# VHH binders against q9p7j3, part 51

Target 1, 174 residues: q9p7j3
Amino acid sequence: MILPLFPETQVHVFVYENVSNCAAIHEQLISQNPIYDYAFLDAATILYKKQVYSAIIRALEDRRDEQMKTKTIHSEVILSLSPKTEISSAFRQFSMTKKSKNIVVVKIDSKLTEEEEFERLDKLVEGNRVEFSDEELQKLIDFKVLKKNYKLDPSTLENPLASILSSIALRGYS
Short names: E, the ipSAE of ESMFold2; O, the ipSAE of OpenDDE; V2, 0.75 times the mean of E and O plus 0.25 times the DockQ between their complexes.

## First folded at step 4 (VHH)

Design j111 (framework vhh_5c3l_4)
Fold by ESMFold2-Fast, scan of step 4:
Structure j111 (fold): chain B 174 residues (1-174), chain A 119 residues (1-119)
Amino acid sequence: as target 1 above (174 residues)
Amino acid sequence: QVQLQESGGGLVQPGGSLRLSCAASGFTFDDYAMSWVRQAPGKGLEVVSDISWSGGRTTYADSVKGRFTISRDNAKNTLYLQMNSLKPEDTAVYYCATEYESFLPTDYRGPGTQVTVSS
């Protein structure tokens, strides 16, 4: 995927459902194994493709402007999903946990093709890969988690896209 | 293996100060954001402060803003929390955490360091 504002940045996004080894993946993330240099998100927190892309764009803007709070672009993507600037809160809200069942995986600056990343990730993730689409994401979302993470009231919950994107863009200013 | 060892807690009077330290080993300390989290008796985990990998960005919970200062010494693999103007409400066990540990239950970390603020 190519972003208009960052045309030289290669971005790949993958979705896995019914993942059985989240605890093992989480241990690798805690031990900081470089093979796992991806943003591993809990799919319960992601409703739209645009939500993920907005966080990626914000992370890339922060990297461009030398304003990253985390060392890696992938950690910055996780932070950028949060309407708040606290790193620990963002990871608690959006990161994969040992109990996660469905995950969204983001890779930035890959020198591999999308197919090669699929081959690599399919060896790391024990689950069923599905299309990165709004339709598939809507099957995996937890609306209670989404409401809590973005402070949505009942009036916005039926069509939350604009509110979510605004929260990501205004991170730290609301 | 990631290892984090907190120290510097104790009993202090309201208005007093303490400096907490966290000695890190088993990972490349200066590649990761760090945080201080606390758990008061009978309450959930609260993130009080975080700091970027370089120390160039910090955040604070509203409850501690203006009173606490987070810092790090990457050459010594050590994280600090300077706590001033302590209040009874600051009584808690304090833990340091890497960016991937902040959402784990406290019983998956070490014992932390106890801070008790009472007269």
Scores: ipSAE 0.012, ipTM 0.375, lowest interface PAE 8.8, mean pLDDT 84

Design j112 (framework vhh_5c3l_4)
Fold by ESMFold2-Fast, scan of step 4:
Structure j112 (fold): chain B 174 residues (1-174), chain A 121 residues (1-121)
Amino acid sequence: as target 1 above (174 residues)
Amino acid sequence: QVQLQESGGGLVQPGGSLRLSCAASGFTFDDYAMSWVRQAPGKGLEVVSDISWSGGRTTYADSVKGRFTISRDNAKNTLYLQMNSLKPEDTAVYYCAKGFDSYEATGYDSRGPGTQVTVSS
């Protein structure tokens, strides 16, 4: 996808359901294996494509302005999903865990094509690829997790998009 | 084999100051972001402050902004928390935690044994 404010930045987003090897992937992420240089998110936390893109844009803005709080752009994406300024809270809220079943994987600044990234990730992730679409994401979301992460009122849960995007845009300012 | 050891806690009067230290070993300290987290009696765990791997970026909980300063010395593998204008509400066990900007942040599994801070007369 081409981002209006960052047209030269390559962005790929992949969704996997029914992943059986999350514990093994998690060990590789902890060891900082460079083959796993992606943002690995728990799909239970992601409701919309725009949610992911808003976090990516915020991370890229922070990199451009030399305001990144984390070591890598992929970690900055995870931070940028959270309405809180504490980095550890963002990882607890949004990142993949050993117990995750469905995941969203983000790659920024890939030197590979989308097709080549698919071939690479399919060897690392033991699960079923699905389309990165609002329809597929809505099958994987956990609304209790979403409500807690964004402090949503019951009335807002019926149409949470604007609230989520505002939380991402205003993180650290409210 | 990660090892984190906090020190510097104690009893202090309201308005006083303390400096906490955390000695780290068993991992490449300057490759990881670090945090201070605390747990007050009968309450959940609160993230107090985070610092990036280089020390160039810091964040603070609203409850401590303007009063606490986090810092690190990568040459000494040591994390610090300077605590000024202490309040009774700051009474808690303070923990040093590794990898808050990594997937390890999930379980508090990479935290030290803690140091008690009591703010009371």
Scores: ipSAE 0.129, ipTM 0.535, lowest interface PAE 3.1, mean pLDDT 85

Design j113 (framework vhh_5c3l_4)
Fold by ESMFold2-Fast, scan of step 4:
Structure j113 (fold): chain B 174 residues (1-174), chain A 120 residues (1-120)
Amino acid sequence: as target 1 above (174 residues)
Amino acid sequence: QVQLQESGGGLVQPGGSLRLSCAASGFTFDDYAMSWVRQAPGKGLEVVSDISWSGGRTTYADSVKGRFTISRDNAKNTLYLQMNSLKPEDTAVYYCATPSEYAFPDYDLRGPGTQVTVSS
């Protein structure tokens, strides 16, 4: 996908369901194994494609402006999903855990082609790849998790998109 | 393998100072952000301070702001914590950690820790 504000930046987003090796992946992430340099998200927290893209754009803006809070652009994507600026809270809310079953994986600035990245990631993730689409994401979302993470009230649950995007865009500016 | 070894802890009176050091090996130290984390008796882990890979960005817990200073020497693969105006509430085991954000709520605590006791 091409981001109008960042046309030179390559972005790939992958969705996997029924992942059996989340515990093994998590061990590689906490060990900071460089072959796992991706943003690994729990799909229970992601409702829309625009939610992911808004976080990516915010992370890229922070990198451009030399204002990243985390070490990597991929960690900055995870931070950027949170309406708060605390790194630990963002990772507790949005990142993949040992108990995750469905995941969303983001790669920014890949030196590989999209197809080569698919082949590489398919070797790391033991699950079924599905289309990155609102339809597929809405099969994997946990609305209780979404409501808690974005502090949604009943009036916003029927159409939460604008509220979620506003929370991401206004992170730290309230 | 990541190896972290803390030193510099001890017993000090309230208002005193200590400087903690952490010797790092087994990884490219200057490529990773680093943290000081502590655990007081009967309490959970608290992130005290973070420093970016370059040393250009630092953060501090509200409980230590203005009293503690984190720094690093990438040429020596060493992380430091300068602790001033120590309070009894600072009594804890202090750990040097590589901050893998995926390990939250717990940091990847690779060091054995160094005991800091602040007592009159």
Scores: ipSAE 0.195, ipTM 0.639, lowest interface PAE 2.5, mean pLDDT 84

Design j114 (framework vhh_5c3l_4)
Fold by ESMFold2-Fast, scan of step 4:
Structure j114 (fold): chain B 174 residues (1-174), chain A 120 residues (1-120)
Amino acid sequence: as target 1 above (174 residues)
Amino acid sequence: QVQLQESGGGLVQPGGSLRLSCAASGFTFDDYAMSWVRQAPGKGLEVVSDISWSGGRTTYADSVKGRFTISRDNAKNTLYLQMNSLKPEDTAVYYCAAYQDLGYSTEDYRGPGTQVTVSS
């Protein structure tokens, strides 16, 4: 996607369903293997493409303004999804776990083309690639998780997009 | 491998001040964001404050904003919490916590805690 305020920034987003090796991926992530330098999200937490893009934009703004809380842009994306500013809360809410089944993977500032990143990720992730689209994300979301993560009341749960985007944009500003 | 050790707690009167310290070892301290977390008697865990790897960004819970200041000294592998204008509701065990840069750890890395008691 082309980000108007960051037109030079390469952004790739990948979605995998029915992933069987999340435990192995997780071990590589906690060992900080540089091959796994991506943001690995649990798809149960992502309802819209705009949700992911809003978090990416926020992370890039924090990097531009020298306000990143985490040391990598990918960690900052995970933090930026959370309505809270606490890193531990954000990772527990949004990052993949050993028990995840469907994942969203974000790459920023890739030195590779999108096709080359797919080739690489297909070797790391044992699952089925699906389109990064609202339709596919809506098949993977857990509305109970979404409601908990964004503190949604019953009146907003039927059309939560504006509430989610506001939570991401206003993180750290009350 | 990660070791965190809090100190500086104690008994203080309302309106008083305390400075907590957390000594860190077993990891590259300046690659990690740090937090202060507390647990009051009969209550759940509350994240009080956190600080970026560089110290350039801080956040505070509404309950302590304007009274507490988090800071770090990366050369000394030490995290601090300056607590001013202490209130009885600040009575809690205070823990420091370290978060990996990628944050995917399955375990909380916390010290054993230091008791803060604000008594009138």
Scores: ipSAE 0.039, ipTM 0.438, lowest interface PAE 4.6, mean pLDDT 84

Design j115 (framework vhh_5c3l_4)
Fold by ESMFold2-Fast, scan of step 4:
Structure j115 (fold): chain B 174 residues (1-174), chain A 120 residues (1-120)
Amino acid sequence: as target 1 above (174 residues)
Amino acid sequence: QVQLQESGGGLVQPGGSLRLSCAASGFTFDDYAMSWVRQAPGKGLEVVSDISWSGGRTTYADSVKGRFTISRDNAKNTLYLQMNSLKPEDTAVYYCATIGEYHYTEGDVRGPGTQVTVSS
């Protein structure tokens, strides 16, 4: 996909459900295997496409302005989902764990075509790929996790989009 | 809060051995990759070894490969570094550190360090 503020930047987002090898993927991520240079998110934390895109845009803005707090653009996407600026907290809140079942995978600045990225990820992830859509994400979300991560109360929980986007845009200030 | 406490440093002659320990508390130790980093006098920070959350994967800097062994005991929340065939250039303060989940980041959380001195 093409972002209006970053038209030269290639962005791909993939969603997998019923993933059986999250522990193996997690070991590769910790070992910094360059084949796994993606942002691996727990789908239990993602409710909307706009949530993911807002984090990507913020990460790209921080890279443009030479203000990244992490070493890679993919780590910066994970940080950007969090209302806090603490790296370890953001990873605990949003990243895939060895116990995850459903994941969202983000690739920025791919050197491969979209088809090649699909083929590559399908070899790394043992699960069922589904459409990156609000409908599919809403089947995978854990509302207790979402409420905790964004500090939502009953008045916002039924339609939390604006609160989530505000938390991402105003990271550290809300 | 996250706390890391190193121990086991000291003075040793070239060719000798030391075993460093790092006691971790305040977080779920077995969910994190861990590293040993060092800083020699007048030099920058160098990562010498890291280990995955399960202990299934380890890496070593070329300067220590074949001489140092990293290990962990998740039941005891403890990280270890076995240092063999020590050289004067291994003289440094050694720090226990956490690693970022997706990409390696030096100095995310470090302990206060333990001094290792290798001299005759």
Scores: ipSAE 0.014, ipTM 0.155, lowest interface PAE 7.0, mean pLDDT 83

Design j12 (framework vhh_5c3l_4)
Fold by ESMFold2-Fast, scan of step 4:
Structure j12 (fold): chain B 174 residues (1-174), chain A 120 residues (1-120)
Amino acid sequence: as target 1 above (174 residues)
Amino acid sequence: QVQLQESGGGLVQPGGSLRLSCAASGFTFDDYAMSWVRQAPGKGLEVVSDISWSGGRTTYADSVKGRFTISRDNAKNTLYLQMNSLKPEDTAVYYCATHSKYGFLTRDLRGPGTQVTVSS
């Protein structure tokens, strides 16, 4: 995918369900294996494609403006999903865990095509790839997790998209 | 193996000050963002403050903003938390924490903690 505000930046987003090796992936991410340079998100936290894209755009804006809080663009994407600016709480809220079963994987600045990245990720992730679509994401979301992460009231749950996007866009602004 | 060792806690009167330190070893300290996290008796973990890998960006929980200052010395592999105007509500065990450069926190990346007690 090519973003209108960042046309030179290559972005790929992959969704995997029924992943059996999340504990092994988690260990590689903690050990900082450069092969795993992706944003690995728990699909239980993602309801919309626009939610992921908004976080990517925010991270790219922070990189452009030399305002990144973390060392990699991928960890910055994870931070950008959080309504708060606290780094550790964002990672606890949105990152894949050893117990995750469904994941969303983001790659920025890839020199590879989507198909080539898929071939590479298929070697790392033991699960079934599904389409990155609102329909597929709705099958994997945990609404209790979403409500907690974005502090949604029952009235906001009727249309959570606007609230979620506002939280991402306004993160850290006074 | 990543090792984090907190120190500087103690007993202090309301309105007093303490400076916490976290000595890091076993990893390239300046490649990681760092956090101070606390846990009050019978409560869950609260993120108090975050600092970027370079020290150029800091954030604070609303409960401590204006009273606490986070800083780091990458040459000494040390993280600091200057705590001013302490309140009884600040009583907790304080931990320094790190994450992989890819954004993952684990129990193994946390230090053993340092107790802060604010009491008259």
Scores: ipSAE 0.141, ipTM 0.557, lowest interface PAE 4.3, mean pLDDT 85

Design j13 (framework vhh_5c3l_4; at its last look DockQ between E and O 0.01; V2 from the best seeds 0.00; counts 0 for: pae O 14.3 > 2, placed apart)
Fold by ESMFold2, look of step 5:
Structure j13 (fold): chain B 174 residues (1-174), chain A 120 residues (1-120)
Amino acid sequence: as target 1 above (174 residues)
Amino acid sequence: QVQLQESGGGLVQPGGSLRLSCAASGFTFDDYAMSWVRQAPGKGLEVVSDISWSGGRTTYADSVKGRFTISRDNAKNTLYLQMNSLKPEDTAVYYCATHSKYGFATRDLRGPGTQVTVSS
């Protein structure tokens, strides 16, 4: 899709459940294989579509403003999900691990249709594609992880969306 | 084969200084953000400091702000940690860690560590 403030940037988001080869994908990411240049997120950390889009927007803003901390826009998306500026914490908390079972995959600057990008990605990920929707994401979230990652207490956990989006938008100021 | 090798640790008096180095090989060093991570006896891992791929952005744990300085020399594939005003609480094994260019950090992307001991 096209974000209004970034009209030249095509973005695709995919969700996979029951992924059996996260360890193999992890090896390819360590090896810096450019075919795997996506943001691979652990779905246990993602509750809302808006959470992902807000991280994408923040990463694109930082690229526009020459403020990126990481080398690729995809790794910058992972950093942008974090309320903190620490790169190591963001990757540890939000990225896919060898043990992940469900993932959210983001491609930014795609020159392909969603169908074409899916065909490429489906060769890399051994799992079942599901809809990128709040309904599907809510089935895959781990609320204990969400609470810890965003430091939600009972007063914010009842309506966490605003708190989460604010954390993403204002990172570096809090 | 990604390799990271820390050096420069040792025994130092409180108030003293040490400079840690980390030699990197097997990857394009200047494409990656880097971290120093430490583990005190009986404790978990603590991120001490992060530095962006270019060196233009740094972050520090509250416990070391103002005393430690992270830097990198991309021409030499080397990461540094200047540690000043050392305290006994800084005693730990210090690890150099890299993050995947595509945003994936793993336990096999760190070195074997160097021991820092701060004691009278």
Scores: ipSAE 0.012, ipTM 0.447, lowest interface PAE 8.3, mean pLDDT 85
Fold by OpenDDE, look of step 5:
Structure j13 (fold): chain B 174 residues (1-174), chain A 120 residues (1-120)
Amino acid sequence: as target 1 above (174 residues)
Amino acid sequence: QVQLQESGGGLVQPGGSLRLSCAASGFTFDDYAMSWVRQAPGKGLEVVSDISWSGGRTTYADSVKGRFTISRDNAKNTLYLQMNSLKPEDTAVYYCATHSKYGFATRDLRGPGTQVTVSS
């Protein structure tokens, strides 16, 4: 897909449930295997499509403005999900871990169609692909983790999307 | 210098057909997946269709599946979009687009666009 603000950049987002090899994927990420050039997110921390898109947009804006805080655009996406400025915190909060079971995978600057990218990624991820939708994401979310990550309280629970997007957009401006 | 130039747009009645073309130059055409995107008045860009570098794989937005067909001729550095059974909601400026290379975006990876108007 192409984002309106960045029509020259193709983005693909995939959701996997019941992933059995997150630990193996994690090891490849640690070793910086270039084949694993994606943003691997813990689905337990993602509630909305717009949350992911917002983070992607933020990362792309940072890149455009030469303000990236991390080394890669994919790591910047992970950072951009967090209301915190610390990279380590963001990764701890949102990145896939060895214990993850459900994941959201983001690819930026893809030269492939969505189907081709899926075929490539499907070789890396041992799980079931599900639709990238709010409905499916809501089935995978851990609300405790979500509340913690974005410091959601009763006053913001009625509209958590607004709070989340605000946190992403205004990171570093609190 | 990357250049994309769309053509083939026009005014058609609902149910009509158009074939868009995109002439590409200034880059290795067959190294890149290509896309058709469109923008209706007051709306954002929408991806219409993608095609792999070889043309072997294609994707379509749900709104155009079964009606539109994307294809390419790598020997001619040309991208095509056959649009059948056109609807008023297909009215938009249609752009030919390539994708970022090596992790950065290029300003000229989209053409000026061609207007498609579907109206009775």
Scores: ipSAE 0.000, ipTM 0.206, lowest interface PAE 14.3, mean pLDDT 90
Fold by ESMFold2-Fast, scan of step 4:
Structure j13 (fold): chain B 174 residues (1-174), chain A 120 residues (1-120)
Amino acid sequence: as target 1 above (174 residues)
Amino acid sequence: QVQLQESGGGLVQPGGSLRLSCAASGFTFDDYAMSWVRQAPGKGLEVVSDISWSGGRTTYADSVKGRFTISRDNAKNTLYLQMNSLKPEDTAVYYCATHSKYGFATRDLRGPGTQVTVSS
């Protein structure tokens, strides 16, 4: 995918359901294996494609402006999903855990095509890839997690998109 | 092996100041964002402040904004917390922690901590 504000930046987003090896992936992230340099998100936290794109755009803006808080663009994407700029809470709120079952995987600055990244990820992730679409994401979301992460009240739960996007765009400036 | 060693705690009167240090070894210090975390007796962990890998960006908990300043010296592999206008509510064991460059939910690596007691 090509973002209008960052046309030189390659972005790939993959969604996996029924992943059986999240504990093994988590161990690779702890050991900082560079093969696993992706943003591994818990799909329970992601409701919309635009939510992921907004976090990616924010992370790319921070990289452009030399304002990245974390050392990799992928960890900056995870941080950028959070309405607060505090690193530990952002990672706890949005990152894949050993107990995750469904994940969203983001790759930025890939030198590979989408198909080549899929082949690579298929070797790392033991699960079923589904389409990155609002329809598929809505099957995997946990609304209790979403409500807590974005501090949504009952009135915004009917149409949370604008509130979520606002939270991502305005974090650190309020 | 990652090692973190906090120091600089002690007993101070309300309104006093302390400077905490965290000496880091066993990893590439400037690859990691860092935080200060505290735990008061019988209570849970509270993140006090964090700082980017470069030192250029910081955040603070509302409870300490305007009173505490986090900083780092990457050449010395050391994290600092300057604590001013201390309150009895700041009494806690203070820990430093590192944040993964690959972003994952796990218990932050912490040293043994340093005790800060604010009392008359």
Scores: ipSAE 0.680, ipTM 0.849, lowest interface PAE 1.2, mean pLDDT 88
ESMFold2 (binder alone), look of step 5: mean pLDDT 81; pTM 0.830

Design j14 (framework vhh_5c3l_4)
Fold by ESMFold2-Fast, scan of step 4:
Structure j14 (fold): chain B 174 residues (1-174), chain A 120 residues (1-120)
Amino acid sequence: as target 1 above (174 residues)
Amino acid sequence: QVQLQESGGGLVQPGGSLRLSCAASGFTFDDYAMSWVRQAPGKGLEVVSDISWSGGRTTYADSVKGRFTISRDNAKNTLYLQMNSLKPEDTAVYYCATHSKYGFPSRDLRGPGTQVTVSS
């Protein structure tokens, strides 16, 4: 996908359900294996495509403005999903865990085509790839997790999109 | 082999001050953001403050904003937390923490903690 404010930045987003090897992926991420340089998100935390793109745009803006809190763009994407800029909280709230079953994977600045990234990532992730769409994401979301992460009350939870996007867009306003 | 060691905790009276230090080794300190997190008796972990890899960006929890200051010395691989106007509610074990390079938490990315007790 091409972002209007970042036309030279390549962005790929992948969704996997029923992933059986999250523990193995997690160990590779802890060991900082460069093959795993992606943002690995728990799909239980993602309700909309716009949620992911808003976080990507925010991370790219922070990189452009030399205001990234983390050294890698992928970790900055994870931070950017959080309504607060607290790094430890953001990673705990949105990152994939050993017990995750469904994941969203983001790649920025790929040296590969989208097709080549699909082929490589399919070798790393033991699960079923599904379309990156609101329909598929809504099958994987955990509304209790979403409510907690974005501080949503019951009335807001009925239509949370605007609240989530505002939280991401206003994050780190200085 | 990330190694984090906190120091500077202790018993202090309300209104007092403490400065915590965290010595880091086993990783390229200036490539990582750092955080102070705390756990009060019977409560969950609370992120107190974080600081970017360069020291140029800081964030504070509402509970400590205006009273605590986070800083780092990249040449000395050391993280600091200056705590002023301490309250009994600040009583907790304080941990310094970092993140994985690709952005997810691990228990291995925290120090063993230092106890801060605010009591008369």
Scores: ipSAE 0.210, ipTM 0.580, lowest interface PAE 4.0, mean pLDDT 85

